# Designs tried in a protein design chat: miniprotein binders against q56419. Part 82

Target 1, 326 residues: q56419
Amino acid sequence: MEGRTLEEVQEEVFKRHGVLVPKKELEDLAKALEEAGLLLTEKVEARLKEEEEKLKRERPMRLAGLSYPEGEREARAFLEAFRASYPGEGEEARVLLMPHLEPSRVPEVYGAALAALEKTPPPERIYLVGVAHRPLKEKAAALPVPFQTPFGPALPDLPALQALDALLPFELFNTPLAFREEHSLELPLFFLKGRFPEARVLPLLVARRSPELGEALKVVLRDFPGLLVLAVDLSHVGPRFGDTPLTRTLAEEARRRDLGFLERLAEGEPEAALAFLGANPTRIDGVEVVASLLPLLRERKGKVLAHRLDLEAPTLSAVGAGTLVL
Key: E = the ipSAE of ESMFold2; O = the ipSAE of OpenDDE; V2 = 0.75 times the mean of E and O plus 0.25 times the DockQ between their complexes.

## First folded at step 9 (miniprotein)

Design r22 (at its last look DockQ between E and O 0.53; V2 from the best seeds 0.00; counts 0 for: pae E 7.0 > 1.5, SAP 74.38 > 70)
Fold by ESMFold2, look of step 9:
Formats: C-alpha cells, sequence, structure tokens
Structure r22 (fold): chain B 326 residues (1-326), chain A 104 residues (1-104)
C-alpha cells in the first residue's frame, strides 16, 4: 500500500459521489468470474487449503528475490554488506531484539544485530518470536516445520516445541496459514540462519499478549537452552498509521518513545518499559511480544546498539527499528 | 458505551466482509457489490476514528489487525487481483469477529 494513506483511499472512494466504489473494478471482477467458470470463494478456499497442507511439511521462502537474494553465494555477500553498514562492535546476546522491517530501509540496525551475533556463542537453538500479521486462532502459535532459506532449511527443534506445547493452555500448532507470508519471521531468520547455520529454530508468533507463553518459555529454556530473539519493530507514525503528516515534532516523539522503551528494557525493567508507553500512542509493535515474555526479560541488563526511525516518503510516515542485546 | 458501539460496528463489519467476499467471489452485479462496499467502507472509517479513544488493549490489537487487512484488501481489489481480494475479506471477517468477541 506504498504511496497511499487511508485518507487518500477514502478520498478516492468518495470521487464518484459519496463512498462509491470504482465501477470498472467491479465490472472487471464480474467478468473474470464469469470467464473462469468457477465460484471464486470455492477457488480461494481450495487454494488456502492446499497452501495449509503444504505448510504442514515446510515453509518456503516468500521474499527471496524481493528482500534478499535467493542464491546462497549472493545471500552471504548480502549479509556481509549489512554487517559493514554498522561500524561498531557488538555485545554477546542472551536475548536479542532486532527488527523485521524491510532490511534495505534500516541496514545499520540489521548490521548491529549481526555484530551481536558475532559475539554470541553459536546456540543449539533459536527461539524466534515475531508478530502475527494475520489472525491467529490463539494468542500465540508455532509452525513445527523446516523454514527454507538461501542457506538451507532452518530445521525446527521438535522436542523443544513439543515441550512448549505441553505447557500451554491452548494448542500451540494452531494456525499454519498465518506463517505463509509472515515477514516478521522470514526476514530475521535470513540473518540468523546465515550466522548460525546449525542452530535449530522455534518459529513463534504472538498475536496478543500471552503471559502463559512467557512462563512456559521460561521453563522450556531451562531444559533447552538457546538464543531468544524478539523480532519486532518500534514506533509506527504518520498518515499511513492514522496520524497527521509526519512533522519534526511527531518524529521527535516517536524517537523518544522508541529509545525510552529500549533503554528501560536494557535496564532489565520490562514492566517499566511498558508503563512508559502508557496507551502506546506511537504504536510500538514490540509491546505484545514484550508483555508476553516478561519472565525472560526481567533483571536482564544490556545495551541498545542501534536505532533508526525510517521515513516512508511519499507516505510521510515512519517506522522505528532497533537492536538491543540483553 | 464506547465499547458497546465498537462491538456493534465490529459485528457489522464481520458480516459485511463475509457478504462482500461472497458477492465478489460469485461475480454478483456491480451495483450489488458497490452498495455492500459502500457500507463496508463506512463502517471501517467509523471504527478507524474510534481507535484513538479505545482503552482496551486486546480490542485495540484486533482493530489494528482489521485495519491492516483492509489495506491489503483495498490494494488487491483496486489492482483487480480478485483471488487475493477475496482472501483478505475472509481474514477481515475473522479479525472483526474476534474484535466483537473481545468486547462481549
Amino acid sequence: as target 1 above (326 residues)
Amino acid sequence: SMEEKIRELAEKLAKLAQELSELVAQGADPEEIEKKMEEFIRVVLELYELTKEMNNPEAEYWLEMTIELVWEFLDAFTEGNVEDAVEQLLYIAEAAAFLAEELS
């Protein structure tokens, strides 16, 4: 939805007398359905069912050739370019917060994550926690299958996933389709798999805060140690997100909120970080993940390695991204 | 109350999204689709304006999810990507139903 805001769409809908929908698009849809000879609801449902069955075996790359290279050699060069975008040294991470925003928009933030991984002993497994962009049947979900990457498949840690499922009051493996296009897992995974090719992965999505998930993960991490990764973005401000056009004042507020949130997390005070945001007026999307994982974040001190509030011209909007090691 | 109003709109949106997906998928008369779309957009806009006054984090999540899915639907629909448009309407109906349940 590049280059348009909800307000601009609203105005386009009103162009033909009130809230009318463009007649041409409606006619094209009707013609396509008539020519196809099939009921599209049945066709879409069948396609989704086929995709769901495939997702029970593996999760293929969706962003190769778009956000990162498909070939392994080119993908390794891509990783090194991103590392070079961050001139600093990393710190060892027991917990890593990194973005899921399009990598080309925040190269030094991903570079900082790579710098942290350089200082981190290769883990046996990675708990990769992203943000669901499609509805989940429960508050959280996992998909216990290989995720394809240019570096080979990221294999699931099935024993750890089963242990986690057994501790939750809901079925963990509940919404395979939600993983189909989920960039909050795919984009960070590219970087993680490139640096830790032997690590198994627990691919997790949070839809709504789940204290149960955090408590269960605390137990599972005792028996299945690994790297915890929070794959989250920060502030979302501007017309694309329901604000006035981005101004210096709004951008300054978004940066203040992002950094205040990250710094309180770095002090080992995740409850204070959440309280600092209050009603979350700049729409930091990391809140639901942090709120779920409180038991794993308390009293862990660390460092903010990078932050950028990335401007989306022409939408006059911005998204924040950061790298935090704990 | 504010939550009762949002719940009512969410229930209406879920029904409208489902009905619109069926009209689009069946190749219904453009006039029928246009009327349903108009109702759908009006409800979305009213819900969108209420986001700044909501104090229920669980409902806020579902509302934000619904709004993001509406963007996906509008892109698919205006570009003539019929299959993706129907898919997004099904997701919107689901998200709006969860929003309504959260406020019951």
Scores: ipSAE 0.043, ipTM 0.593, lowest interface PAE 7.0, mean pLDDT 84
Fold by OpenDDE base, look of step 9:
Structure r22 (fold): chain B 326 residues (1-326), chain A 104 residues (1-104)
Amino acid sequence: as target 1 above (326 residues)
Amino acid sequence: SMEEKIRELAEKLAKLAQELSELVAQGADPEEIEKKMEEFIRVVLELYELTKEMNNPEAEYWLEMTIELVWEFLDAFTEGNVEDAVEQLLYIAEAAAFLAEELS
C-alpha cells in the first residue's frame, strides 16, 4: 500500500467498507481552520482536564433527550412503551445479559430485559458491567460517583467497590474519562434505575479480559450480594465493521454466532460459549466481559428471552442484541 | 514475524494519529493534512488485514476499538466538528498504543 494517493486509498476504503473519505470536506475544513487560526489541541486538552475533574463528583447524562427522555414523567412512559414491545413474560434474574445498543433499534430486546426485572426482587445493589469503547489504562475500571438519570442519581456502592478494589492486582479506579460518554453503562442504567430506584450501582467497564475481576467479584458478591448485569451487544457485521454489505449469508452467520453464544451461556457453559466463537469473526461485543466473569457464569442455567439482528440501513451494517437471564 | 509487523504498524499508527491531531488542531495546510490522512488510512487498513490473519482475540479487540474510533473521527471530521475530531484522533493514538503494548 506504500505510494498510493489519497484518491486510491479513498477508492479502496469505499470499495471495501462503503465509506467515502470526505476529501472535499477535509479541504474545506483545513481552509476554515487556517482562516480561524485556532490552536484546538490546547483547548481540547483543557476541556478534557475539566471534564475529568467534574467526573470526580458525578457522571452527567450524555444521551438524555437523544436516546431517552430527560424528564421523569416522559422517561416512565418510555419504559412502559419498551416493556409493551415485548409480549412475553420474564423470569427472575440473578444474572442479566442485556444490550447497550441504541434503544430505538431493538425495543423488544430491552422490553425482555424489563420483563425479567419485573420478576426479579429488588436488589440491594447492581453490578453493572459494560464494554469500554474507549481505551482503559487497566483491563477494567470503575467510576465511584453518582450517575445521573431521569429518575435521580444512581448512587455508587462505595463499600462494595472498595472491597473489589482491594482484591484486584491493579487500581480499579482508573481512566475516569472513559466513562464520560460510555453508552454501554448509561443506556442500561436508564432501565435499571427506572425499575430499581433504590439500588446502589457498581459501574464497571471491561476493556480486556480480566480473570482476576471475575474471581474478585465472586468473593465480593458473598459479602455484598446483588444483581449482576452484563451490558453487551452481540455481532457487528457489515461495512462499518470491515465487512462487505450485509447479505443473507452474513446475516445468517451473525445470527448463528449470536444464538450459539447465548444458548451455551444459558446452559451454564461460558467456556463453551467462548470456544464456539473461536476467532470471533462476527465481532461479538461481549466476549471480553464474559471471559472476565467466567466464575460467575459457570453452572448457571437460564433462558434466552430475546434476540435481534438490527440493520442499520444507511451503512448496510447490522448489530446483534440479546437478552439472557441466568 | 507477523506479530512484530503488527506491533510496528500499531506504533506507527499511534504516532500518525497524534501528528494528524496536531495538524488538524493547528489548521495546517490542506495538502499536509491530506498527506497525513493518506498515510494514516493506509496504516489502519494494513493493520486490519494483518490482525485478522493473525487470529489473536486480544489484538483483534484493540483493533476493533481502533476502527470504531476511526469511524467516529471520520464522522466528526465530515460534520466539521473539529474538537470532536481531534479528541477521537487522540483516542485512536491511545488505542493503537495499547495494541502495540499487547503485542510487545
Scores: ipSAE 0.024, ipTM 0.475, lowest interface PAE 3.8, mean pLDDT 87
ESMFold2 (binder alone), look of step 9: mean pLDDT 84; pTM 0.835

Design r3 (at its last look DockQ between E and O 0.83; V2 from the best seeds 0.00; counts 0 for: pae E 7.5 > 1.5, SAP 78.012 > 70)
Fold by OpenDDE base, look of step 9:
Structure r3 (fold): chain B 326 residues (1-326), chain A 104 residues (1-104)
Amino acid sequence: as target 1 above (326 residues)
Amino acid sequence: SMEEKIRELAEKLAKLAQELAELVAQGADPEEIEKKMEEFIRVVLELYELTKEMNNPEAEYWLEMTIELVWEFLDAFMEGNVEDAVEELMYIAEAAAFLAEALS
C-alpha cells in the first residue's frame, strides 16, 4: 500500500468496500472551506461544549422523522405495524435481548420484541444497556437525564442509578457526549417507552467488558427490581466490515454464529455463548455487553423469538439481529 | 510483531486524523488535503486488513470502533457535512489513541 497514488487508493477502497471518495468532491470541499474562511475546529469545539451542557438537562431525539415518526399518533401506528410484522406470540421477559439496527431493516425482529413486551407485566424501571459506538472514558457509562421520545420523556431512575454508581469502582456518569447520537439506546427506547410509558429508565452504555457492572447490577436489582434489556446487534460481515462481498458461505457462517450465540444464552450458559464465538470472526456486536452482564444471565432459560441477517445491498454487507427472552 | 505493527499504525492514524481535521477546518488547499487523505486512507486500509488477525479483545474493540468511525467520517465527508466530518475525525483520533494504548 505504500507509495500508491490517491487515485489508486480510491479505486481500491471502492472495489473492496463499495465506498468512493471522489477527488472532485474533495476539491470542491476544500474550495468551499477556503471561501468560507471558517475555523471549523473552534466551531466544532464550541458546539460540542454547548451540546454537553444541554445533555445535563435532557437528551433530545436525533432520529425522529428519520428512523421513526416524530408525532405520537404516527408513532403508535408505527409500533402497531412493527408488531404486526411478527406473526408469533411472545413470552414474558425478565431479560430481553433486542436489536438496535435501523428498524426498517429488521421489522419482524422488533415485532418479536414487542410481542414479548405484550406478555410482560409493566416494570417499574427498565435497565437499558446499549453498545457505545463512540469512545467512553470508562468501560461503561450512564446519562441520568430524561430521554425524549414521541410518547413523552423517558425519565431516569435516579435512586437506582445512584445506587449503581456507588457500587462501581469508576465514575458511572462519564462521557455525556457519547449519548448524544447513540442509536443503540434511542431506537430500542422508542419501542420500550411506547409499550411502558410509566417505566423509569436507566440508560447504560458499555464500551468494554466490565464484570464489575454485572455484579453491581445484580445487587442493585434486589432493591430496585426491573426489566433488563440488552440492546445489541449480532454479526457484521461483508466489505463494510473488512470481509469480501457477502456469499452463501459467509452468510451461513454469520447465521451459525448468531444462532449459536443466542441458543446458548437461551440455555442459561452465557460463558458458553462467549466461548463459542472465540475470536468473534463475524464481529457480533453484543459480546462486550454479555460479558459485562454474566451474573444476570447465568442459569436463566429462555427462548429465541426471531433472527434475521439483513443485507445492505449497496455495500454487499450484512448485519445480524435477534430477539431473545429470558 | 503484528501487535507492534497495529500499535504503530494506530499511533500514525491518530496523528493523521488530527492533522486532517486541522487541514479541513482551516480550509487548506485541495492538494494538501488530498495528500493527507491519501495517507489517512492507506493507514485505515492496513488496519482494516489486520483486524481479522487480531487476538486481543481490548485492542479489537478499539480497532472496530475506529473502523466504524471512519465510515461515519466518510459518509459525512461525501455528503458535504464538513462540521460532522471534522467531529468524526476527532473521534477517530481518540479511538486510534485508545487502540495504541491497549497494545502498549
Scores: ipSAE 0.155, ipTM 0.652, lowest interface PAE 2.3, mean pLDDT 88
Fold by ESMFold2, look of step 9:
Structure r3 (fold): chain B 326 residues (1-326), chain A 104 residues (1-104)
Amino acid sequence: as target 1 above (326 residues)
Amino acid sequence: SMEEKIRELAEKLAKLAQELAELVAQGADPEEIEKKMEEFIRVVLELYELTKEMNNPEAEYWLEMTIELVWEFLDAFMEGNVEDAVEELMYIAEAAAFLAEALS
């Protein structure tokens, strides 16, 4: 393939994955940079350094006005609308699995989470475990600072975070920049903070499965009881994720994998849930989090409250989301 | 072996992402950027082909991360956001380096 042109490569990517890299946009970008004559690498590095220093003090809202309202009053109404989109009753949760997908795409799934929170006594703290969408220096990370929300800051549980850090074979506070844009924490936190305004938070990210994290969390949770939240999405299928275009067959397989995974978790059998996925052909997002947290999920039975495989019509792709209480 | 091929491509991708970021940031000639971009995309495509054959969960994580970051780069590029495009390329280089390390 040494002799292929950019146009030929772009067409192959589009044909296979539904992604078009326009040659004209590449040319426009190159021309704009030539005309500016500016060293952007140093500017980007300086900006990232500055943002890293800011993240040592607080994590600001990134999705206000995009995924949820900026104003507190509007945000409260938004929560009520989402709760109303799920007509059922919740159940008390010791562990809650909820999505981090754009809320407007799966309103009843977030509504089911709110229903579960209504039945859950206000915890002293929430262990919020999301999925890293940027590289981490270690298998997992935390950011021990306030996370801003329309309902006020979600304060970190510093004693519990310090206890967790002390039990791990790596520095827990290792990659502040990975939290800057991390929607897998911000979107669920909006709902959690809105329902539990006094709870402190342990904002955690998993990059790769870490048995050490699960064992350490089991110890920390004994001494610092709280609500464990797995903020994960389910299947990712279609060209946006490296597949052929979404078909009815692929969608049915994704739904089957999602529900089978959730049902086995609800039976208190997290190893069986992972084994059911095998090579994870529909790319369920939560696998590394579940694999890390096995000690906290074993023998804990519960209920699947909601599920949706949501179509991204423009990309011929779909993402699954679910709500599970244990 | 398949894992050896993926490792070599990951090392190449990390280098290509860094070189492309530098060319973009320096305002290099459009022809240079286009040539580097073609090579970059070609390696990404070959990695896509090989994802179906990988049996290493740790490496699969980094490969999936790399693919997602390429999508973020393409989004930024299509919007004409040069600063974000350079930033994403720097993350791609890091993820690809971790992929190669996982296969060492």
Scores: ipSAE 0.025, ipTM 0.575, lowest interface PAE 7.5, mean pLDDT 84
ESMFold2 (binder alone), look of step 9: mean pLDDT 86; pTM 0.852

Design r4 (at its last look DockQ between E and O 0.03; V2 from the best seeds 0.00; counts 0 for: pae O 3.3 > 1.5, pTM E .721 < .8, SAP 75.125 > 70, placed apart)
Fold by OpenDDE base, look of step 9:
Structure r4 (fold): chain B 326 residues (1-326), chain A 104 residues (1-104)
Amino acid sequence: as target 1 above (326 residues)
Amino acid sequence: DMEEKIRELAEKLAKLAQELAELVAQGADPEEIEKKMEEFIRVVLELYELTKEMNNPEAEYWLEMTIELVWEFLDAFMEGNVEDAVEMLMYIAEAAAFLAEELS
């Protein structure tokens, strides 16, 4: 909407959808946006700049007290409860695929991730690759600052991040504001930091498939070995996502797509996993991440530890979540 | 009282966002979408004004996020990107639900 007048916005919405948004409501919304610092007014720019300056120092917790406990003691009890929700044993992971969905929705899937981490020797560093739910200036981004957790700050691996930046054709340290509220990093990081308190972290976001990222990471991992974590969800189906209410047929299709995707990844065939999804009609969240990391996923065999299609009853919609080790 | 009112409005916003998402996803009648969108925006604006009065940093942050998401929704909707529009509305619904729970 940058550079468009409210009249132009109103006209475009009407032209495209036949919906006439009242001008007064648009004006009030624009004022609210300005006041909230979201319109590129001088005030907004100043506020955004201030927030960017804060993010140069640290990324504070946003979901503490909501999705997980803020206090360390309570946070440890939280981890133990989630681990207990998965009755199985884990396997050693060199690559871990885990969800970033609200933990309370899929406790056993996070429990499976914790089980895998129990069998994994403490890494020096964790490459945490999440999904950008907000636009990035580039295909991928990193934030080279401490991320706050109930277990203390997750410290960045600056040497490894710099090495990665040097190999990319674009600036890696872009769009810091995209990290401010990104749950795809914060939620997995809670579990990872709780298990590996001494590990450095490379917090990465992918907005669009970047083959360059995978190739660069493959080189960086030689000099800077660590655990690779893909923080991705699976299918998104139902009215929330443009489908009819969840039916048995739709749920079966979502599960088929999720499991078919994960199984092909477990066989070390990430290209086959992507090909299997085709146009991705059930909207698997992790497609762009997997497409970016192909060089790191090829020929790695592993195991699917958990999967759940979780129903959100109020919207009759469902989201898939899984845990995979390679 | 103010917290309770904000909670009630947050619950209402969550519901409206979901309903609007369904209408947009289904390609419902433009008049129906228009009516729901008006109601949705009004609730957002009312929450904004009340949150501003509370001088609560958490509520202000929530509001900023919500207003940004509303703008992203409008952008996606103007571009005819139904999928992104629905996604933004669902994020608003989740955010509103969380706010309501936090204030309960």
Scores: ipSAE 0.027, ipTM 0.496, lowest interface PAE 3.3, mean pLDDT 87
Fold by ESMFold2, look of step 9:
Structure r4 (fold): chain B 326 residues (1-326), chain A 104 residues (1-104)
Amino acid sequence: as target 1 above (326 residues)
Amino acid sequence: DMEEKIRELAEKLAKLAQELAELVAQGADPEEIEKKMEEFIRVVLELYELTKEMNNPEAEYWLEMTIELVWEFLDAFMEGNVEDAVEMLMYIAEAAAFLAEELS
């Protein structure tokens, strides 16, 4: 009965939301669309192709003024405020797991990442691994261009990226558009570039688990040592994610799943962490990244520095975020 | 059988997303758009439940992405951002097509 009840609630939420789309909003939208005519789809496609060509040269800031300040001085003050929100000390990281959730929602989790970076010698390069939020036919992708930040451009490590591409059975650089709006790289990069202004970056996205990616990265890291960053969120629960409205019981389960996952990673047991999640009932975001990177996570012990399950009250949904050093 | 049903529904979802994108782009009758959206959401929910029963991580990946994109579409649609709404539907159609190809 419990499985059927969940199924029925999910259907009701989606149906009610679709039905609750106000008719006035539909009428206003339809009028605006009539002015654009039958060419709107072609206009969108043309714009996307134009942006794709720009992305072959650089990736501009898209969240400046929204998630973080655009100006360098204000951006540095922003970093200091986030560090202050975490009163603890960090530890040196060879691998850092940090979130990509909106920073103002989990300030102490980002603060914990800054605390870890304080203890970490400046790396020559950062392997920044996020999660694709747009369709990607390949299991993973990279964008070998500068990413703009308030602290200046984060320059790509082209030799390391080319070495990685040579080891993979799929095209690594063929989907620039996937990076256009990808906050899982932009938000963590703000913090990383602010702390390590001279480090080059390998901006990587994982769509689906790829054992080949992890094996290739293990090889590339030997010739091109650097900091590995898993820029991932944890549980996703509630109607925004196809679930029931958030309850105290669901929130407690999500928190237990998040912490159990992180703790097993901290013990150097990534396979056990994945097995603990099973079918991933709370939709932990980082599972595909962890599953791809197993060779880089095995036998690395470390510490969970912070965790928060953040409630989004308007949608009755929540997202977990954590900071782990290995 | 279940995999074949999921493949057929994924193809239907891709077609519905494309049709909805065209209706939105053309400024079609709001009642027609609303009807198509309702049919589209029903298929998403049916696919999500069926793929959970299969314990298929690849299928779950595409469906979870689709759900996230549906919310982005609805946000853009409610704000009157028609270009973003059409863009989201195009991504949804692509995700559904990839799901169907994986099951073939």
Scores: ipSAE 0.446, ipTM 0.757, lowest interface PAE 2.7, mean pLDDT 84
ESMFold2 (binder alone), look of step 9: mean pLDDT 84; pTM 0.826

Design r5 (at its last look DockQ between E and O 0.03; V2 from the best seeds 0.00; counts 0 for: pae E 6.0 > 1.5, SAP 78.905 > 70, placed apart)
Fold by ESMFold2, look of step 9:
Formats: C-alpha cells, sequence, structure tokens
Structure r5 (fold): chain B 326 residues (1-326), chain A 104 residues (1-104)
C-alpha cells in the first residue's frame, strides 16, 4: 500500500465511481489474506519436505508421455527415428556434448549424439553433467539414487560418487529438490540409457562454475573411467530472453557464436572457447559447465557433428543446440 | 467434504469476479457494483476459512495463485488503482476456475 488509509481509498473510489466498499469487510479480507498466506506457505513447505524425502530414494520420470514415450518398445522406436534424422556417421567419444532442449525441436542434433554413441564402446559408467535450473546450495550437486527411464532404472555409480564427494571442499549431495524437475539430466539420460542400458550414471548438476569439480573429476576418472557427457544448450535469443524480436541478424550472430564456441572446444582449447564468448551476449547455456570442466577438455580434439538454432515461432525466439565429440 | 465446498466456492468466486469486473468496466449503477462487491468479499472470506485442510497438490497451487491475486486486487483497490483492480478480478476468475477444475 502507498500510505493511504482505507477511508481515503474508499473516498477516492466513491468520488470516481460513486460506490463505497464496507470498511469492515475490507479489514476482514486483509486479515484473511494474511492468515491464508501463512497457512498455504506452511502447506507448500510441508509438501516440499515430503518430495525431498522421496528424492532420497529414487528420481521418477517426469517427462514420459510428454517428451518421449513411456513404454519401452515405443521408446526404442523413438530412438531409431531420432538416429535416422541424422544422415551422417558419428565418431567415438570420450567426451560428448549434447543438448537438453526438447528432443522434437532438434531431432538431428540428438540423432548425431546417437551416431556418436554407436561408435563409442559401452562404458562402465556415464558422468552426466547438466545445468541446474533451480538454485543449488553449492556450486554443484549430485543425487545418488536410481533415475527411472523407460529402459529401466539408471543406477547410480555409488563408489565413483563417493570418491568425488570426498575430493570436494563442499558436500556434493546437497540439494535433492533441484533434481525433481531437472530436464537437463532426464532428456539426455533417455538417449544415453537407451544406448548403454548397463552403464551406471553419475548425475551431476552445475549451478555456478566450480574449478574444484573439474579437478576432482579428473582424479575420479582415472580410477573410475567412463563417458563424460556435457548436457548443455547453446544460444538463447529473442523476446523470451530479454531481446528485441528475433531478426535474421540476431539469429546469424547466435549461430556464429554457437559454432565458434563448439569449434574452439573441438580444437582442445576450452579457455579460448570461453574467451570467444566474452560477456556471453547470446546466453550460451553451457558456459558454467565448460568452465567447471576445463581440466577434462584441454588438449582433447574432436569434431562438431551437428548444430541447429531452433526457432520458436510463437515467441519469435530461438535456442541453439549442438553435438560435439572429443 | 472440504474439497467439494472449496470447489463450489471457487466456482462462485470465478463468477462473482467476472461479473464485478464487467459491472465496473461498463460503469454500472453504483448500488449494483457495491452489492456485487459485498458478495465477492464474503465468498473470498469463506474460501479462506476452508484452506487449512487441503491436501491436493494441483488444487493447492491454484489456491495459492488465487490467494495471491486476491491480495494484489486488495492492494490495487486500497491504492485507488481501479483499472488494475478490474484487470486483477479477471485474473482471479481464471485462477479460481482452474482451482475448481483441479477439485473436480
Amino acid sequence: as target 1 above (326 residues)
Amino acid sequence: SMEEEIRELAEELARLAEELAELVAEGADPEEIEKKMEEFIRVVLELYELTKEMDNPEAEYWLEMTIELVWEFLDAFMEGNVEDAVELLMYIAEAAAFLAEALS
């Protein structure tokens, strides 16, 4: 309120519209709003505590029937269709960068990831590193529980996760609720679990760049080798993201920044890739993950297999996605 | 049951909010507007009495949204911002309708 009394407001309304609202009813409403607000806050907090306890046991599918099929047979056909959307051949990956954008928007980009997985020997475990879309209590987090998929549960690699936790200066298992709706893990995991059904998973999120995470992972990977997956999107441009409506010039800029970033990563020069982005004016989503994982990306050369800057026609905005093997 | 009574009140709130917004927007008779406002306020007060025991996550979300919008309406009204108050009444009607649907 701007410092006016109820009586002053009532008089102003009366002057303008010729009506009065009973003062007592307004006071009762304000009191009811305060009480209901407190009660509802308590109910929401209790519900979140219950959900947090459930997430300490397993992470259920949230996007089955929405982004991918719920049934295993249909899910396998889905994978085949996505592979077919990419006409090229992949290359073996020790590190794979793939998107977490809605699969139907960038089918050939996910198809390229599948092509790379076809050339990749089945790993014992997958280090799946996504982008936290909710705040974490620390710079990074993991959730050491089974993640459900149409292909069965993706089991956590507990020894590797415990080794990683022991090397960090913060508790790794710190924000279970951040995983509840985190599509940056769920969408890539569908493709990874479908191709490597026996691999265990280290489901990791980065909120803010963490050099200590990259150094710790370099140590853990020596004793627990596996596939490193950066599940990140690229440029975000247009009105949904605070820009003017998407123009051809802005779209070409975003594409150039996406590809320049990916190509420098492919040259084994992750610091140069980050420097190329500068202030990150097209909001490439993968920056904090790449900045965290520098020790694992240096000197590792590879190839960009696919890229798309996908237009959201209703919002006149676009999001970039790419596939990179190292 | 509590949920059934909340659903019925939410449906009534949606109707009252929409009707009140229309009356104010067209400049209806002040006596008619005042009567509708009194009905609206009393339904809102009764709805809040029943919030203590709800255990339906979708309905809880829409109830929270409805409560927040009613607070914003009250705030706009107390500040004399009648245009915003009318627009908020339409938002209240929509949120209350979703609340009622969640309890059906």
Scores: ipSAE 0.016, ipTM 0.459, lowest interface PAE 6.0, mean pLDDT 85
Fold by OpenDDE base, look of step 9:
Structure r5 (fold): chain B 326 residues (1-326), chain A 104 residues (1-104)
Amino acid sequence: as target 1 above (326 residues)
Amino acid sequence: SMEEEIRELAEELARLAEELAELVAEGADPEEIEKKMEEFIRVVLELYELTKEMDNPEAEYWLEMTIELVWEFLDAFMEGNVEDAVELLMYIAEAAAFLAEALS
């Protein structure tokens, strides 16, 4: 794309991805910054440092009042409504795969997760494994602090986290800033804390596949039993993700990949699930998490409770979400 | 090779993201910001085109992350959230650097 003007690039981005970066807004912003004389780099660095220091004590809510209600009463009504959106009954879970997509986009999928949790005895602890949408220094990370929720703080299981750290070849407690805005933990935690208020939590993020994590967790789970939760989305297709606008063919392929992945997991064949995806052309979000947790997923039979491919109309893109119990 | 091309583009993107972050943070001339943004977006688009043909799981991960961060940056920038935009450019630079490393 050598020699294109900003206008041509903007037009191409708009045409391909449905996003327009307005030239005028760019100019206005630059002018405002010039007039303000703000050294934003120093300010940003200072802010990040302050946020990192805060994260040594607790992880505050970021999506309260946006994705879910801040108030406890309203939050409970929210849970009830989501549960009501799924007409079926759940199954007891030892392993729960659930989405981390914006809840309003896939209410019945979260409802299915809640249905499963209704049939699950209260665990002492929850191993919550999310997807890192920020760079991590290591393949995986944990944040050993309370996570704020409308139902009170989700307290970390420090003994179990320490046991896990001791078994890993890398430092588990790395990259605290990656947890600050990470919705893959915050959103599922809302539902989990609402259902199991007394459970301790191990908030884990996976950036890249770590077989060591799965082996370590298998050992830790013997001494520290609990519910394993995979907070992952499925296919990501359309212009936002580098594809053409959603077509019937693309949607069918996304659904095929999603369901084929989930069904093989439900059969206790996680390696077959990964192999089925190959190069993962529809960009299933949870691949690195599943690849890390193979020892915990093998030979476990379960059931797919829900699936949805949700259209984001403004970008003509879609994201898959599912709920699986093992 | 395609991998070498992606690596070079990733290295370029990392540099451009850092440079753009500095320009935005310093309140540089709008024309200078515009020019850097043009270069930045061009490299992003080229990376998008090559993504579909790559068969390296580690590189694919970093590429996906880079692209996601670019979308977040564009949103923040269009909303006039300068602090978030600068922060996101720093993350883009980091992700792009990891992408380049994965292909080295």
Scores: ipSAE 0.034, ipTM 0.525, lowest interface PAE 3.4, mean pLDDT 86
ESMFold2 (binder alone), look of step 9: mean pLDDT 86; pTM 0.868

